VHH binders against F-box/kelch-repeat protein At4g38940. Designs and how they scored, part 35

Target 1, 370 residues: F-box/kelch-repeat protein At4g38940, of Arabidopsis thaliana (Mouse-ear cress) (q9svj9)
Amino acid sequence: MSSPIIIRAPKKQPPEPPCLISLLPEEIVVDIVARVPRCYYPTLSQVSRRFRSLVASPEIYKRRSFFGCTEQCLYIAISKDQTSDIHWFTLCRKPNGQQFSGTTASDHRLVHIPTLPPMPMHGSYVGIGSNIFVMGGFCNWKITSSVSLIDCRTHTAQTLPNMPKAVAFPVTELIDRKIYVIGGSDTLSPMKSPSRIMMVYDTDTEMWQLRARPDWEAGKKWFSSVVIGGKIYMRTYHNSFVCDPNDTSCDRDEVLHSKEWWSACVIDDVLYYYDVRENCLRAYDPKQRAWGVVKGFEGLLPVACKWSKTVSYTGGKLVLFLQKTEKTEIWCAEIAVERREGGEIWGKVEWCNVVLSGNFHIMDCVAVVL
Below, E stands for the ipSAE of ESMFold2; O stands for the ipSAE of OpenDDE; V2 stands for 0.75 times the mean of E and O plus 0.25 times the DockQ between their complexes.

## First folded at step 11 (VHH; framework vhh_7z1x_3)

Design g2 (from f6 with S103T L105I; at its last look DockQ between E and O 0.55; V2 from the best seeds 0.00; counts 0 for: pae E 3.8 > 2)
Fold by OpenDDE, look of step 11:
Structure g2 (fold): chain B 370 residues (1-370), chain A 124 residues (1-124)
Amino acid sequence: as target 1 above (370 residues)
Amino acid sequence: QVQLVETGGGLVQPGGSLRLSCTASGFTFSDYMMNWVRQAPGKGLEWLSSISGSGRSTSYADSVKGRFTISRDNAKNTLYLQMNSLQPDDTAVYFCARGPDYTDIWYEEYFQHWGQGTQVTVSS
C-alpha cells in the first residue's frame, strides 16, 4: 500500500499588504520614485514587486533625467581575493542631511553588483553617460581584445565588436566622445606597454581608428593619466608627458614629473593625487606649472596606506580611496576642494570611513551619470 | 624575502600522474593568488593554472583543463598541482609563481616571484 505522496500545494504566499502606493496612478508613482536617490533603489525593490520592476526599468531613468534628478555614480572595479578578474561595485553614499537618528556609523559603503559577471583585469574602463565600456585586459594569462558595454541602469552587460588589437594596461582616456586607448601590452609581460599604436573609438560612429602612439616611452609601464584641456597627461617611471591626442608629439614636463603622481583626477583643470607617503593631497596646476599641497584636512585621513585612488566627483569634490598597508580595509573619503584668494587650494573632508573590508583591491573607478 | 620552492617533479610514463608541491615563505601566503607555469625546451612560458588566495577560485589553461588540478593548503603555505593523464607534451620545467601585489603599482612584470622550478619528464 504505497502511501500517497501528499504533494503539499505550495503555500500561497500571503497577499502582499496593499501598498497604499498601489492606489496611486502609475505616472505618479514613477514621478515619486524618480525623485528618490538611487542609493535607495535596492531598498525600494524590497518593498514591492512593482517598485522592483520600476527601479529596474529604463523608464525611471528617463523620468529622472526629465526632472533633473540625475546622479553621478561611481563604479569601482575590484579584485576580490586576488583573482584574475574584476568585480564591479558601486559606492552607495548616504545623502547629506538625513542623519537617521541613532547609527553614528557612516552608511557609505561599496556594494557588489552580482548581476555583472567577472570581467578582464587591467583593461580599459570608460564611463560614458550611463554606460561603462570594458575593453581588453588580461584574463587567465591571456590578453583579450574583447569589448563589453555595461548599462549601469540595469546592471547588464552586452558584447560589442572587438578592438582592433588585444591590449592590457593601456592608457585610456575619453576626449570629446572619443576613447583613446594608448599603448598597452600584447605580450607575456602585461604590465609593460610595448604597443606602438593608439586605438581610437568614436562613440558616435562606433568605429575604431588606428593611429601612431604619441608617447615617447614605448615599452614602459604607464602609471597614471588624466585629461586636462583636451590634452592627455601621462606618467611613466621616468617621465611625465603632455600629449595632444591629435599630435604625434608629446612634451615632457619635468615639473609635473617631480612628484610621483598616481591615480590622479582633475577638478577645474587642476590635477589632484593623494601622496600616501607624505599623507597629503597634492595639486598640480598646469597653467602655473606648479605643485601645491591642499590644505585644511591634515590628520583627518587614515595613515599608513599603500595605495590611493582619486576620482573627480560633481560639485568640486573628489572621492579618495585609500588602502591600508594591512590590506584589510578600504577607506573612502569625499573631499571638497576650493581655490581661495591667493591661489591656495583648500580641502574639506565631508566624510571618511571604511567602505569595504576584506581581501579586496581596487583596480579602477569609473564615474557614470544615472 | 619571498621564497618559492617547487618539488615533486620526475620521470613518468605517458598516462601517468604526478603531484607537484610548492612551499612558500616570506609573505602571507593566503593573501596572494598562486600560479603554475611551465617552460618546455625551446618554448616560452606557458600559464597553466591559478588559484585565489582563499582557494575558492581556480582557473586553467585549455591545455591542461580536465587533467590538472590546482589546490592549496594555506595552513602549510603550500601550493599543489595534481597532474593526471600526462603526455609527452607535458614535459617541461614547472614553476610556482606568486600573483602580483596589486597595490604595488611599480611592478612591470605580472609575476615577480618564482621558484627554481621542478623538472617533469613524460616519456615511455
Scores: ipSAE 0.288, ipTM 0.673, lowest interface PAE 2.2, mean pLDDT 87
Fold by ESMFold2, look of step 11:
Order: structure tokens, then sequence, then C-alpha cells
Structure g2 (fold): chain B 370 residues (1-370), chain A 124 residues (1-124)
């Protein structure tokens, strides 16, 4: 004989009382949220409908700017499995239950942004304020003149008017609210030289124009550029140049070219790049026209890396991405730099860890201000 | 060193079919996207098709979409192009080409590694 199992309904808990934050005037809540680091906004959006609406509102970002609480946030264009497009990721610190750790423990990861569609690769990716301009490159293996604008506050994209010409593999820089798109190619054919064009977008007038540019190495690919003091420092395989964007001339810089710099960034008018062959961070000071090596972190970064990318970060810091030889891991480090007595530049590794694993390749990194 | 060798070309009548092969050596085949490109007599190079390293993603030029099929066998380090409904305008030398290593920042051309090609001739 068996007896039925009597299952009592669980006693329902009373409704939770509203938290004290929900009882505050909206102006106070906005000011509190504006001071919260951006990496926690996805978590806040899941607390309530009020917070979800708030973190997406233009007012919160206006208040962050007013209070000086804006942050540089990194957006990374990544190709998976060597496809013909990129997907957007952001560099995030993984949330945990701890507040204010007393260690330099790292918990950073690259997180895919699923609301953004795949976009062209080998184009121009420029951060302006809270937005990213995605211009040119190729889409479905056709070189395009298309322009997309990503709103990093909402992770949405919209189409803008095309560039005057289609181009892939250009160098691109932002100077005085104008975007300069220089060089590149209008074909994927190995029998044709890269394009010899310069296109300038004025963000105030929202208009493109074509401008004459010097071309000392006819039809060669430009691999890297930075901006220092309103001038574009650029390189091909064979030479490095310093160009004024409104000048006909473009001067060769033999000292700059004495190192194989690429994927560099600028902090306080000093060019930094990571030399993967010598496993050191190099610095070029244009005022002294001299290279040096950043000291103070020997043995703290992975060695035998194949590829690197540096990105300027607020507060005298840079972010360094590295890929080791024969591995499928992407490493990331944050390095604070400072000039000490005697003029030497010293670095401190704030954190370093693997941020993405798998067959992924970083195509570019863009900093925005949120 | 990177080596790519195309085979399978030949003479075919209009409406016919051919299957091209490209054997690869000197690199980890599955890490790279692979491409087919052709050059007709007196013409420039024309990209035809691409396949991702895993083989999961493919793309085709409009001129061959629906008629050509790209595939790969990563265990055999071999890339294939099945060409159906061939027409005289498909007459060309066909090359396989490796996509760039995105960690090699010094490449000057998108297709730096390609084979010697195989001739495909479509005529009655």
Amino acid sequence: as target 1 above (370 residues)
Amino acid sequence: QVQLVETGGGLVQPGGSLRLSCTASGFTFSDYMMNWVRQAPGKGLEWLSSISGSGRSTSYADSVKGRFTISRDNAKNTLYLQMNSLQPDDTAVYFCARGPDYTDIWYEEYFQHWGQGTQVTVSS
C-alpha cells in the first residue's frame, strides 16, 4: 500500500520593500548613477525598469560629462575564423561581489556586442565622443564607400552618407574635428597599386572633400599612423613621414623609421609601441628626436608574441594587446607610464591577463568617451 | 615555406563541369581563409570565392554565385572549387590564394601567397 505524497505549496514571501534608492528624487538618482563606472550599467539595467531607462538616456551621459565622471571605453573590432567581416567587442571588467579590491587582481574580458551587425573589415574605425565612425573597407569582399555610425551609449548603428570614394586599408586620423582618410586601395588585385587619395570629413559641416596629398612612395600601403601636435606621423614599409594635413609637403623622419613601429599610441606627445621582437615598450619623443625603452616591467608581460596593439588610455596609461606565437590567446595589459628624473620613462603594469581565447584576430581598437 | 598547387583544369564544353583542387603545405591550413581567383586572357584578376578557416562561412562573387561551390577538407589540406554550368566567359587561369595572416602587420598585398594556377578553357 502506498500513501500519496502531500506537497505543500511554498509559503509566498511578502513583497520586498522598495530599496532606499528607489525612493529618492530622480535628480539624485541620476547623479548617483552618473558616478557609477560604465562597466556596471548592464547590471544596473537589470535591477529595474527605472534603471534600464536611465542608463540608456542621454541625460545620464550629459551628467557624467558635467561631473567629470566620463570614462574611456575600448571597443575592439574582431575577426573570428578569418571571415570577411568584423564583430564588435568591448573590454570589460567582469563584475563580482567584491567592492574595491586591495590587489591588482585582473578580471578583464572582451565581450561581444550582439546588437551590432557584422561590419566591413580593413576600413577606418574612428572614435569621436561616444560614437564610432566605420568607413570603407570591404563588405562581402567588395570595397565600399559606406559609412556607419555606432552610438556606443545604446550599441546601435545607423547609415550615414558615403565617402566620395571606396577605399580599403587606409590610414585614418582625427585632427581638429576633421577625419582624414589617407591612401588605401580601391581593389583587392595584387597587380594594382594602392589608392593615392586623401578624403577629409568635417564633423561640424558633415561634408566630405577631396584634398591633394603628397605621395613620396607611389602606390605603397600605409601601415600605421598617429597624431602628435596636429601632425600625422605615418609609415610605409620603407619610410616614416611627418605630415601637416594642410601642407603640400610631407617630411621623411629617419630617426622615427629606425625602429619598426606600428600600432602605436600617443601619451603626452610621446609615441609608444611594443616591440614584439625585443619584448620591450619603446618610446619616441619628437622634441628630442630620439627613441628610448620604457623601464620597470621586465618579466611582467608575456614573451614570444607575434603581434601587438597599443591604445592610449586616460591618466598617462596605455592598453596593450598581445598575441603569443603558436597560441590562440589574446593577452591584454594596462601600463601606466611616467617620466622620471634624468628623462627616462618608467612603466608600471596595472594588470595583465588573457581577455579572449579562440581563433580570434583583433583588426582594430577604438577608444570612446562615455 | 608556403606552397599552393592547383590541379583539375582542362578543356570543357559549354554547360560542362570541372572540379578544381588546391593542395596546401608549409602552414597550418585550417587557420587561414582560402580564396579562388581567376585571370581571363588580357584581363585583370577577379576574385571568385572565399571560405573561412573552419569552412563554416563562404562567400561568392555575383558572376559565379549559384554555379560555383567552394569547399575545403582540412584533414587533407585541400581546397576545392566545383564549377558547374561553365560558359566561354569562364575561360581563365584559376588560382587559389591564402588570405593574410592578420598578425603579420607587414604584408603589402592582400594575396601574398597563391599558386601557379590551372587553365580552364570552355569552348565547343
Scores: ipSAE 0.335, ipTM 0.672, lowest interface PAE 3.8, mean pLDDT 81
ESMFold2 (binder alone), look of step 11: mean pLDDT 82; pTM 0.834

Design g3 (from f6 with N35H; at its last look DockQ between E and O 0.35; V2 from the best seeds 0.00; counts 0 for: pae E 3.6 > 2)
Fold by ESMFold2, look of step 11:
Formats: C-alpha cells, structure tokens, sequence
Structure g3 (fold): chain B 370 residues (1-370), chain A 124 residues (1-124)
C-alpha cells in the first residue's frame, strides 16, 4: 500500500454550556439560596466557589430575615472527656425524605464545630440574634472574667472587653436586650459564700454595670432559672422565687418549689422540665400556680437517665436532651406541646434518637436565629 | 460518703523533693477527675494540677509546670503529686479534691469534696 495512514488527533470537546443557575441574575440566586434551610448550607458550599461565597455572606442572612425564612438553630456547649473546656456542637436536623417506604430512620445528630476555639466551662452562654456571648467560667481551673462573641453565621469568635468581675456558675438570663449575670463564685474556697452581685450588660450601649441585690437569697447558689413575663424564676436548694430585676422585689413560690425543677424552658408562659426520677415532663403554670404532668409520653422516651436539659423551640415545641445512667449515649427528642380544653397539656414526640455517643457532658444549650 | 486523706507532707530544704498521696474512699475512684490545690499562709486557694479518671490526660498550672507531676493508681484508689525543685514559695497546705457528680443538682462549688490537707514547708 502506497497511501499514508492518517491518524486523526482527538478533538477537544467544546465547553459545556453553563448551568441554568449561572445564567440567573445574582439577586435571584441570592433569593433562592436565602430560602434554603440552614442545614444544607455546608452542602451548598461544596457545589461551587459562588455558593461557598454566598452562604458565608451577610447578604444571605439579611435576605433570610426579609423573607421570614430565619431558623432557630441550637448550639450546644459540650465538655469532652474530663477537661476544663467546652467545645461547641450544633444540632444538625435534616428533613427526612420518606415517600414510598416503610423506614423512619432519623439523621439528627450533634456535630462538632472545629473552627471555634475551646472555651471556658461553667460560664454564661447567651444567644442573641445570630450571636453567642461566652462569659466567665473556668479556664484551666482559674475563674475568668473573659468575654467572647461567637458569630454563628461564620463560626468565628472574637474577644470583647472583660466583665467587671470574674465568676463561675452564675445564673444568666436575657431580658429586654440586657444580659443579667447573677451570683456565682469568684473563688475555689469551699467556705466562701457565693457572690452577691449582679452584672448587667446592655447590648445596645455595649456597657457593663455592677449592681447589688440585697436579700435575693444572698449567699445561696442558684441552680436553675427561666424568664416568664420579664421576671426571673429561680431555684436554690431551699426555695424557688420570682424576682423582678428592675424592682429588686423577690417573692417565694412554694408550689413551684414543690418539684425539683432544673434546666427548664418556657413555652406560652408555662415552665416545663423533665423529671428523670419519675420519667415525666412536668409543666408549671404561674397563672394557675399549679404543676401538671404532660400527657402522651407512655413509653416513648428513654428511661433511667441521670440528667436532662430542655430548650424552647419554635412552634410550641421543646427540645429535650437526656443521658442514660449506665451508658455514654446522649438522646435528643423534639416534643410538641398543646393545651387542650379543660387545661390538660398534651405532648407529641416528633422524633427521638441518639445524637452523640462517647464521654461527653452537656454544659448548656443556646438557641440563635439564623 | 466521699472521703479523701492526704499524706506525705513535711519539712524540706529548698531544691528538695516530696511526694504527696491522697487515698480515696466512698466513690468509684476511676470515674472521676482528681485535682491538687494548695493554700499558702494568708492566701487564697491555688489550683495546681488535674488528672482524668483513666490517668491519660493531665494538666498543670504555669507556676508548677515542669516541677510537679500528678499521677494516680486506680487499683489502690490513690492520687499522687511528685513535687521537685521545691522553693520557699511552695510552702502551703496541699489538698486533693474531686468535683461533683453532674447528676448532683445541689453542689455548692465544683471542688466540693476535699481532704483535710497536708502541710508542706520549704525552708533553709
């Protein structure tokens, strides 16, 4: 054969046309992403550099607020092993995609946030808007006055000016844009009475004030508190009481004290806590000055738990964390409550599953809006 | 009833060494982080060192790091503090301490359970 063999070089493929999303005006893409649930933002950040930039931008969170698409997100302060620090976790709640199947498996879990530094244990942790204030506590077993501000949109932290005094184990509540840090300890000494101070941070002026509150069970440790109607409901070993921080008044509530409430939350002016000894969710209505038991919990939650934590959630719901006495499992349940005619309160367990295993201890749970 | 008993204190010359022991009873020793704290004359309490229940994690205050070593023997329910290069400023009563069980809602302070203390005196 006298004809040369012609070998054709491979042709380069023409570029694929861009995806339809890349053809949309930026403002439309922003509005679409703003309506996506927050739990999908890590996945979106992996789609493209454009989406990674969008989900980290302040513009997205402004649009979420404008559209009414903001979400209450839970941040959990957890001590791992037996350390002097906490680490931040978030409750990752994913919608279950169950259509034509018999499965009801839950994907909810606590997910560590590694970009946030370890922070002091037994301090104050307060959510305001999309931010968390972390104040005081133990750092390497030294009581500190430090303040850190976490931006939950970016998971970054910055140092703010210190509190006027160092404290650990305070009672902390947010009322009318002010953070009240009450009591606590400024020493390791077992013979020293707890502090008789109140430190108030005004989030508008960004200034601290020291106040003294005599006769607020001075020298007693406060173990639990909630806010109802602008008043602080608190428990010591000996008493439960209702205090108006603006009027220095403080009234005992013997009916409230008749139950060993702790780590309670408030929904529609009703105090809820989970009684791990009796395995029931209890409700206290201050208007009726009466305790009741929430009905509908016949065998739906784990038993033999050593502690519980409750957090109010949107839509007449609460989130309950439980740890079993003999195991390292942390359970989480979402419970919707409703008052029926006749005054009874009923609960529905929306889901309940193990969200974390290992030698972990929940120090606090903070809700923010994103 | 939680009980902690310190031993091993005494008089030592500057630059000397001493080993403190703390024998524990009334609780499952290996389940708890243990701590050493001291109180110098006329001063407040100073945390020195901590050790995890398993003994695998330790921490130290800057004032004693490199000179003091915390350890534990869970089979003997005993906590130890090896103190080297002692100086007069180390003179204090030394206490071992345990934190509360987190299921105990009514604890007043984190270091609620303390021993009686043992005196360490460093002088020429």
Amino acid sequence: as target 1 above (370 residues)
Amino acid sequence: QVQLVETGGGLVQPGGSLRLSCTASGFTFSDYMMHWVRQAPGKGLEWLSSISGSGRSTSYADSVKGRFTISRDNAKNTLYLQMNSLQPDDTAVYFCARGPDYSDLWYEEYFQHWGQGTQVTVSS
Scores: ipSAE 0.347, ipTM 0.692, lowest interface PAE 3.6, mean pLDDT 81
Fold by OpenDDE, look of step 11:
Structure g3 (fold): chain B 370 residues (1-370), chain A 124 residues (1-124)
Amino acid sequence: as target 1 above (370 residues)
Amino acid sequence: QVQLVETGGGLVQPGGSLRLSCTASGFTFSDYMMHWVRQAPGKGLEWLSSISGSGRSTSYADSVKGRFTISRDNAKNTLYLQMNSLQPDDTAVYFCARGPDYSDLWYEEYFQHWGQGTQVTVSS
C-alpha cells in the first residue's frame, strides 16, 4: 500500500499588501518616482515589481528630464584583482540634507553594475548624455576595434560598428559632439602609442573619420588629457601640448609640463589634478599660464596615496578618488572649488570617505546625465 | 628586484604533457596578474594565458584553450602552466611575465618583468 506522496501545493505567498501607491494613477506614480533621486532607485526596485519596472523604464528618465530632475552620475571603470577587463560601478551619493541622525558614516559608495558585462581595458570611454561609448581596448591580449554603447538608464550595452583601427591606450576626448581618439597602441606595441592617426567619430552622423595625429611626439604614450576651450591638453612623459583638434599643429607648453599632472579634470576652464606626492590639489590656469595650489582643505584628505583621479562634477565641484599605498581602500572626496578675489582658488571638502574596499583599481571615470 | 624563474621545460613527444613553473620574488606576488607567453623560433611573442592575483580569474588564448591550464600558489609565489596534448607547434621558449601595476600607468610596456624562459620542445 504505497502511501500517496501528498505533493503539498506550494503555499500561495500571501498577496503582497496592496501598496497604497498602487491606488494612484500610473501617471502620478511616474511623477513621484521621477522626482526621487536615482540613488534610491535600487531601494525602490525592492519595494514592488511595479517600481522595479518603472525605474528601469526609459519613461522615467523622460519624465525626469521634463521635471528638471536630471542628475549627473559618475560611472567608474574598475579592474578587479588586476583582471584584463573592466567592470562598471556607479558612485552612489547620499543626498544632501537627509542626515539620518545616527550614523556619522557617509553612505557614499561605489556600487557594482552587474548587468553590464566585463569590457575591454584601456579602451576609450566617453560619456554623452545618458550613454557611454566604450571603444577599443585590450582584451585577452588582443587589441580590439570594437565599440559598445552603454545605456546608463537601463544598464544595457549594445554593439556598434567597429572603429576604423584597433587601438588601446589612446587619448580620447569629446569636443562638440565629436569623439577624438588620438594615437594608441596596436598589437605590436602594447601600452605604447605608436599610432599616428586620429580617429574622429561624429555622433550626429555616426561616422568615423581618419586624420593625422596632431601631436609632436608620435609613438610616445600619452598619459593625460583634458579639454579646455575646444583645445586638447595632452601630456607625455617629456612634454605637454595644447592642440587644436582641427589643426595639425600643437603648441608645447612648458609651464603646464612643469607639474606632473595626471588624471586631471576641468572646472571653469581651469585644470585640476591632485598631486599625491605633495598632498595638494593643483590648478592650472591656461589664461594666466600658471600653476597654483587650491587652498582650504589641507589635512582633510588621506595621505600616502599611490594615485589620484579627478573628475569634474556639476556645480563647480570635482570628485577625487585616492588609493592608499596599502592598496586596500579607495577613498573618494567631493570638493567644491571657487575662485576668489585676487585669483586664488579655494576648495571645500564636502565629504570624504572610503567608497570601495578590496583589490580594485580605478581605470577611468565617466560622467553621464540621467 | 623583481625576479621570475621559469622551470619545467624539456623534450616531450606529441600528445605528451609538461608542467611549467615560475617562481617569483621581489614583489607581492598575489597583487599581480601573471601571464604565460611563448616565442617560437622565427615567430613573435604569443600570449597564452593569464591569471588574476587571487587566482580566481583565468584567460586563455584560443591556441591553447582546453589543453593548457594556468594556476598559481600564492603561498609559494609560484605560477604554473599545465600543458597537455602538446603538439610540435607548441615548441617554443615559454616565459612567465608579471602584469602591470595599474596604480602606476607611467610605463609604456605592458609587461615589465620577464623570466629567462624555459625551452619546450615537442618532437617525435
Scores: ipSAE 0.320, ipTM 0.694, lowest interface PAE 1.9, mean pLDDT 87
ESMFold2 (binder alone), look of step 11: mean pLDDT 82; pTM 0.827

Design g4 (from f6 with R56S S57R; at its last look DockQ between E and O 0.64; V2 from the best seeds 0.00; counts 0 for: pae E 5.4 > 2)
Fold by ESMFold2, look of step 11:
Order: C-alpha cells, then sequence, then structure tokens
Structure g4 (fold): chain B 370 residues (1-370), chain A 124 residues (1-124)
C-alpha cells in the first residue's frame, strides 16, 4: 500500500474568520498577500472566496514582481503506482519561524496539485516564466504530439497546437527562447529511434520548425542532457557529446563520459550530478575538462539510494531528490554550491528532508517563476 | 534475477475463454506496472493491457477492450489475463512484461523484463 498524498482540498468552506484582514482596504490586502510565500497560497484559498480569487489573480503576481517577492517554484512530474501518466506536484517550502495564521508549518514536502489532469509521461516538460509546456510523451500506450500549457498561477491547463511529430523519450532543452526537442521515438516496441529529427519551438513566434539533425549515434537512446554556453551536452550509454544545435558539428567528450552523469543540472557553467553509487555530488567544468567532487557533505545526505534527480535552483543552488533502495521515501535536499580559493567547489546543504512517501517515481522536475 | 513465468495457454475453440497467469519473482511485484503483450505468427509485438502496481488503474488496447480483463494479486506475486470471446486472430504467444523501472537510469528498452511466453491457439 502506498502513502496517500496529503491534500488540503476545501471540502467544507470555513466561514470567513474574524480577523483584521477583512477590514483592510483591498489594495493593502493585495500587498500583504503578494508578500506571502507561494507555498501558503493553497491555505489562503480556503479562507474565503475572496482570497481564493485573489491568489489566482494576475494582479497578485504583478505585485509580487513589483515587491521583489517572486519565487522560483519547482513543479515535479510524478508517476504514482507506475501508471502510464504523470501527475503534477509542487515542492512546498515552509521556512522556519514564518507562520500563517493558525499554523506553525515549517517542513518541506511535495504536494499534489489536484486541479491539473493526469498528463502523458516521458515527454518534454519545460518551464518558461510562470508556465509549463507539456509536449509529447505517451499515455495509455499511445505516443502523442499533443501540447498542453500549464498556467502555474492558476493551476489550469489548455491545449495548444500539436508538435509536428509525435515523440516520446526525447532530450529537451531550452536555449535562447527556443525549445529543442531532440530524438526520441514514435514507436514503443522496441524503444529505438530509427529517425533523428529535431523539432524547434520558437517561444516568440509560437511556431514549430522541423530540422534534420546529424545522427550522432544511430540507434542509441539518449539518457541525459544539459545546456552550457548555448551548446547541448548529451549522453548515451556509450558516449557523451557536446553539440551546437545550430549546425551539424558535434564533438565526443571522453572525459565527460568517464562518469555516468544523468539527471544533471548546470550552475555557472558547471555540470552537477549526484552519484548514488559513490554517494557524492560530482561537478564537471568544461573549461578545465575535468571532473571533481563537491566538498562539504560529510554525513548530511541519505545513503544507499537507488536514484537521484537534480535541478538547478536560483541563487547558485540545486535541488536534489533521492530515494533509498529499501524504502518508499523520497528525500529532497537543497544545496548551495560555490567555487572557493584553489578552484575547489564546496556545497552547503541548506536542508534535507523526506518530502513524499509511497509508491511514487519522479519523472522530471521543472522550475517556474511565480 | 527478475523472473516472469507465464502459464495457462492452450488450445481453445472460437468464442471460448482462457485465463493466463504470470508469476513474478526477483523484485517487489507491487511496485511495478505489469503488462500483457502478444505476438501472432509472423507479426510484430502488440501491447494488450496494463495494470498499475496497486491494481487501481487498468488500460486496454482497442482490439481487446471488453473481452479481456487484466488483474493482479500482489499477495501471490501473480498477474492475470482473463480472455473471453476468443477468436482465431487472437492466436499468438502471450507474454507478461514488467513496466520500466523508472529509477533505473540506464534502461535500454521499455520492456527489459519479459516472460518466456505461453501459446494461445484459437481453432476449431
Amino acid sequence: as target 1 above (370 residues)
Amino acid sequence: QVQLVETGGGLVQPGGSLRLSCTASGFTFSDYMMNWVRQAPGKGLEWLSSISGSGSRTSYADSVKGRFTISRDNAKNTLYLQMNSLQPDDTAVYFCARGPDYSDLWYEEYFQHWGQGTQVTVSS
């Protein structure tokens, strides 16, 4: 049996509480709410219909930007019970010592977003501004070219025009306002890619373009990618490549390939991934063409984990998800990294908690700004 | 390590019924989506049905919807396919397949773990 998702759905709307906020001018209430961390907005939506409307309004997000209170929020695509679709969760970070009326919540957890429908898995999931593009993938054993746009301010989704081709299991990267969907397959069995077309979405024109890509390694599945300096760093089982998406050139990088980097992220042009086998955070600096181990983690993270996922987070930080091999717990750590004298990279674990329990698997992590 | 063994195949008349079983070992059965696929003589693989780890969600190919029922017994580590209203074009080798281990960072194909298959023949 899996642990249930903790849902804060309002089954019974409470009466409006006797509080001084209801006596304040509307503009003051807006300014107060704009300063509240995003993780408390579900709670606010339960206070009254007024607050429910307010936390979903465009005005709140304009005021958050005006006050410098915007946040990078993480949205996590999660498979429950290993179904053939994903459900959206958000990472709720509740700082210690900050209270919303009637609560002392100070822990961090993954919270299901019940207003979003299940969506295809193994597609492209890209955050741009306050929105998430959900493109391709498969659901119910059908590979799709469908595109959904999630508005993370309201947690609603709308359908957009299809991609030129259906694809599952692609490599996807955002470079200079363009989304590159590379590789993948339009068939499920076997999972092979007989044709390697690149699809490019221009977010300014809102148009797709099909482009041929070089067959860098025919018939191989791509496992991971990152973008550094406008180039795509990609890994198959056998090789790692550094490719310019705007031409046909592509360089093999044997030093990069010497580590089994997957689910990596980039901070200040350095590639980071967590090695669950060796229980260390590894960093690859392309300028030095060298791997190193990030220092400062002695005894701070769970060991004997079966997988990891990393995602870049604002302010020189990354977020790391881990799951222990014998447990159903998903752990999350927020890690600040910095380069110190001598070129060594040090990490500081800002926090590390269990954030979800049950038969859940993280498919992808997407950052948006709210 | 991972083992899947299908049983219950055989010869059946058109319109008949058959129940296939797949016994799993070497992994935590309830953690994985399970699938039935088949291969008719001279044909490619055809996905038939999937069931979530808990058994709470099922999906079916259009060709078998309404006729086939997938189920699982997690206490017995066993997957089932109840096949009703069988027709000659259902003749195939039937395989159970474990869904991918989404925590396996280096999987090479979606169905890495398959049974040996069991023959189902529908003929009068």
Scores: ipSAE 0.148, ipTM 0.577, lowest interface PAE 5.4, mean pLDDT 80
Fold by OpenDDE, look of step 11:
Structure g4 (fold): chain B 370 residues (1-370), chain A 124 residues (1-124)
Amino acid sequence: as target 1 above (370 residues)
Amino acid sequence: QVQLVETGGGLVQPGGSLRLSCTASGFTFSDYMMNWVRQAPGKGLEWLSSISGSGSRTSYADSVKGRFTISRDNAKNTLYLQMNSLQPDDTAVYFCARGPDYSDLWYEEYFQHWGQGTQVTVSS
């Protein structure tokens, strides 16, 4: 007597409570959602299937652009447990105005993007518009020439044609819609930059060009780079250079090199980096060829940090990531910088809190506009 | 100070097996990726295998894939490499290497911390 397999009828999901918004024309709903800060999109996606679909649609971003509601978003490449891959996170910021009364805890946090697969570490990561180019690096301890394009609107990635050369740890900068990949290593040990070529990707033509490496320290590892006024500022252990990407010559800048600038950013043609040893934000003015210390926020940031990373943000602000020596917490601060009369630069910490806890390492940070 | 001590090397016949161990001290072992690398006579360093801090992820070079197995015991601060089906070409000094800290990226060498190594000789 074969007991009838009672196929339990799939429990009819209770009818979604009639969302009053469902009574509105679709166009109006799109307009409303387009004006909502992106940080709330995850929340919206939980309200209804309709909202979920909408916030995931390319249409909403078109509408956002139309209304001028575009936002700069930070995407953070993070290594977990020091794996050879990076995972992508976004910084979710709570908009200033809604101080919900009770909990002093700033709700700023790094949020993992699970739809994006692990990607090569120590590659080139460049944000252009709403996209992130992921180029080179190593995967499974092999240097790759692979190129992926991340659409940050949908959090999807597509494969693009490979770079001309597989490299890790290059200097990578974006200038005038061209991505410059300078140097890099094709070996894991030593992690030098033996390549004597520069690869240039033209985003308009979608073509790679090979050029001679412009730097004077071929074979050395590059540690940091930024772009100011169309020039690439680069640092090795021994020297700092200012290079015109269209010129084969670079100028050594001893004043710039007098500080151990690392993971720097640029705001209004001034280079900023956080000195974890001295617990200060330093600023280099290329015009004056002078270093200074940003004033106004001494003692407000975590101390005893191993490393720092700065990223320029809109409105004369920078985002600062700090990791304490104990490696358990990543701190993030938003700092507004202002040059005052007399040339002094002052900073104001808007917020500072732990944004991620655990065995995480920030490898890079990319800004996109969404 | 970071210390890594490799053991378990020796002479083995082709087709044989060895298990290498690496004992770690001077750092929080579970926080770091650990690696096995080797150097054969007259050759450069060759990466063999890596294991994440938690042990949840492993990777292998093509040369050893299917033959070697990396594992770790975080409670014992010990890294292991089980080597099966050894061949003469596997003759080398084997090193345990700790993954880089963020601060280590300032150096030209990717691996800043490794042991003295253990000799593995595969010979008939």
Scores: ipSAE 0.310, ipTM 0.685, lowest interface PAE 2.2, mean pLDDT 86
ESMFold2 (binder alone), look of step 11: mean pLDDT 82; pTM 0.832

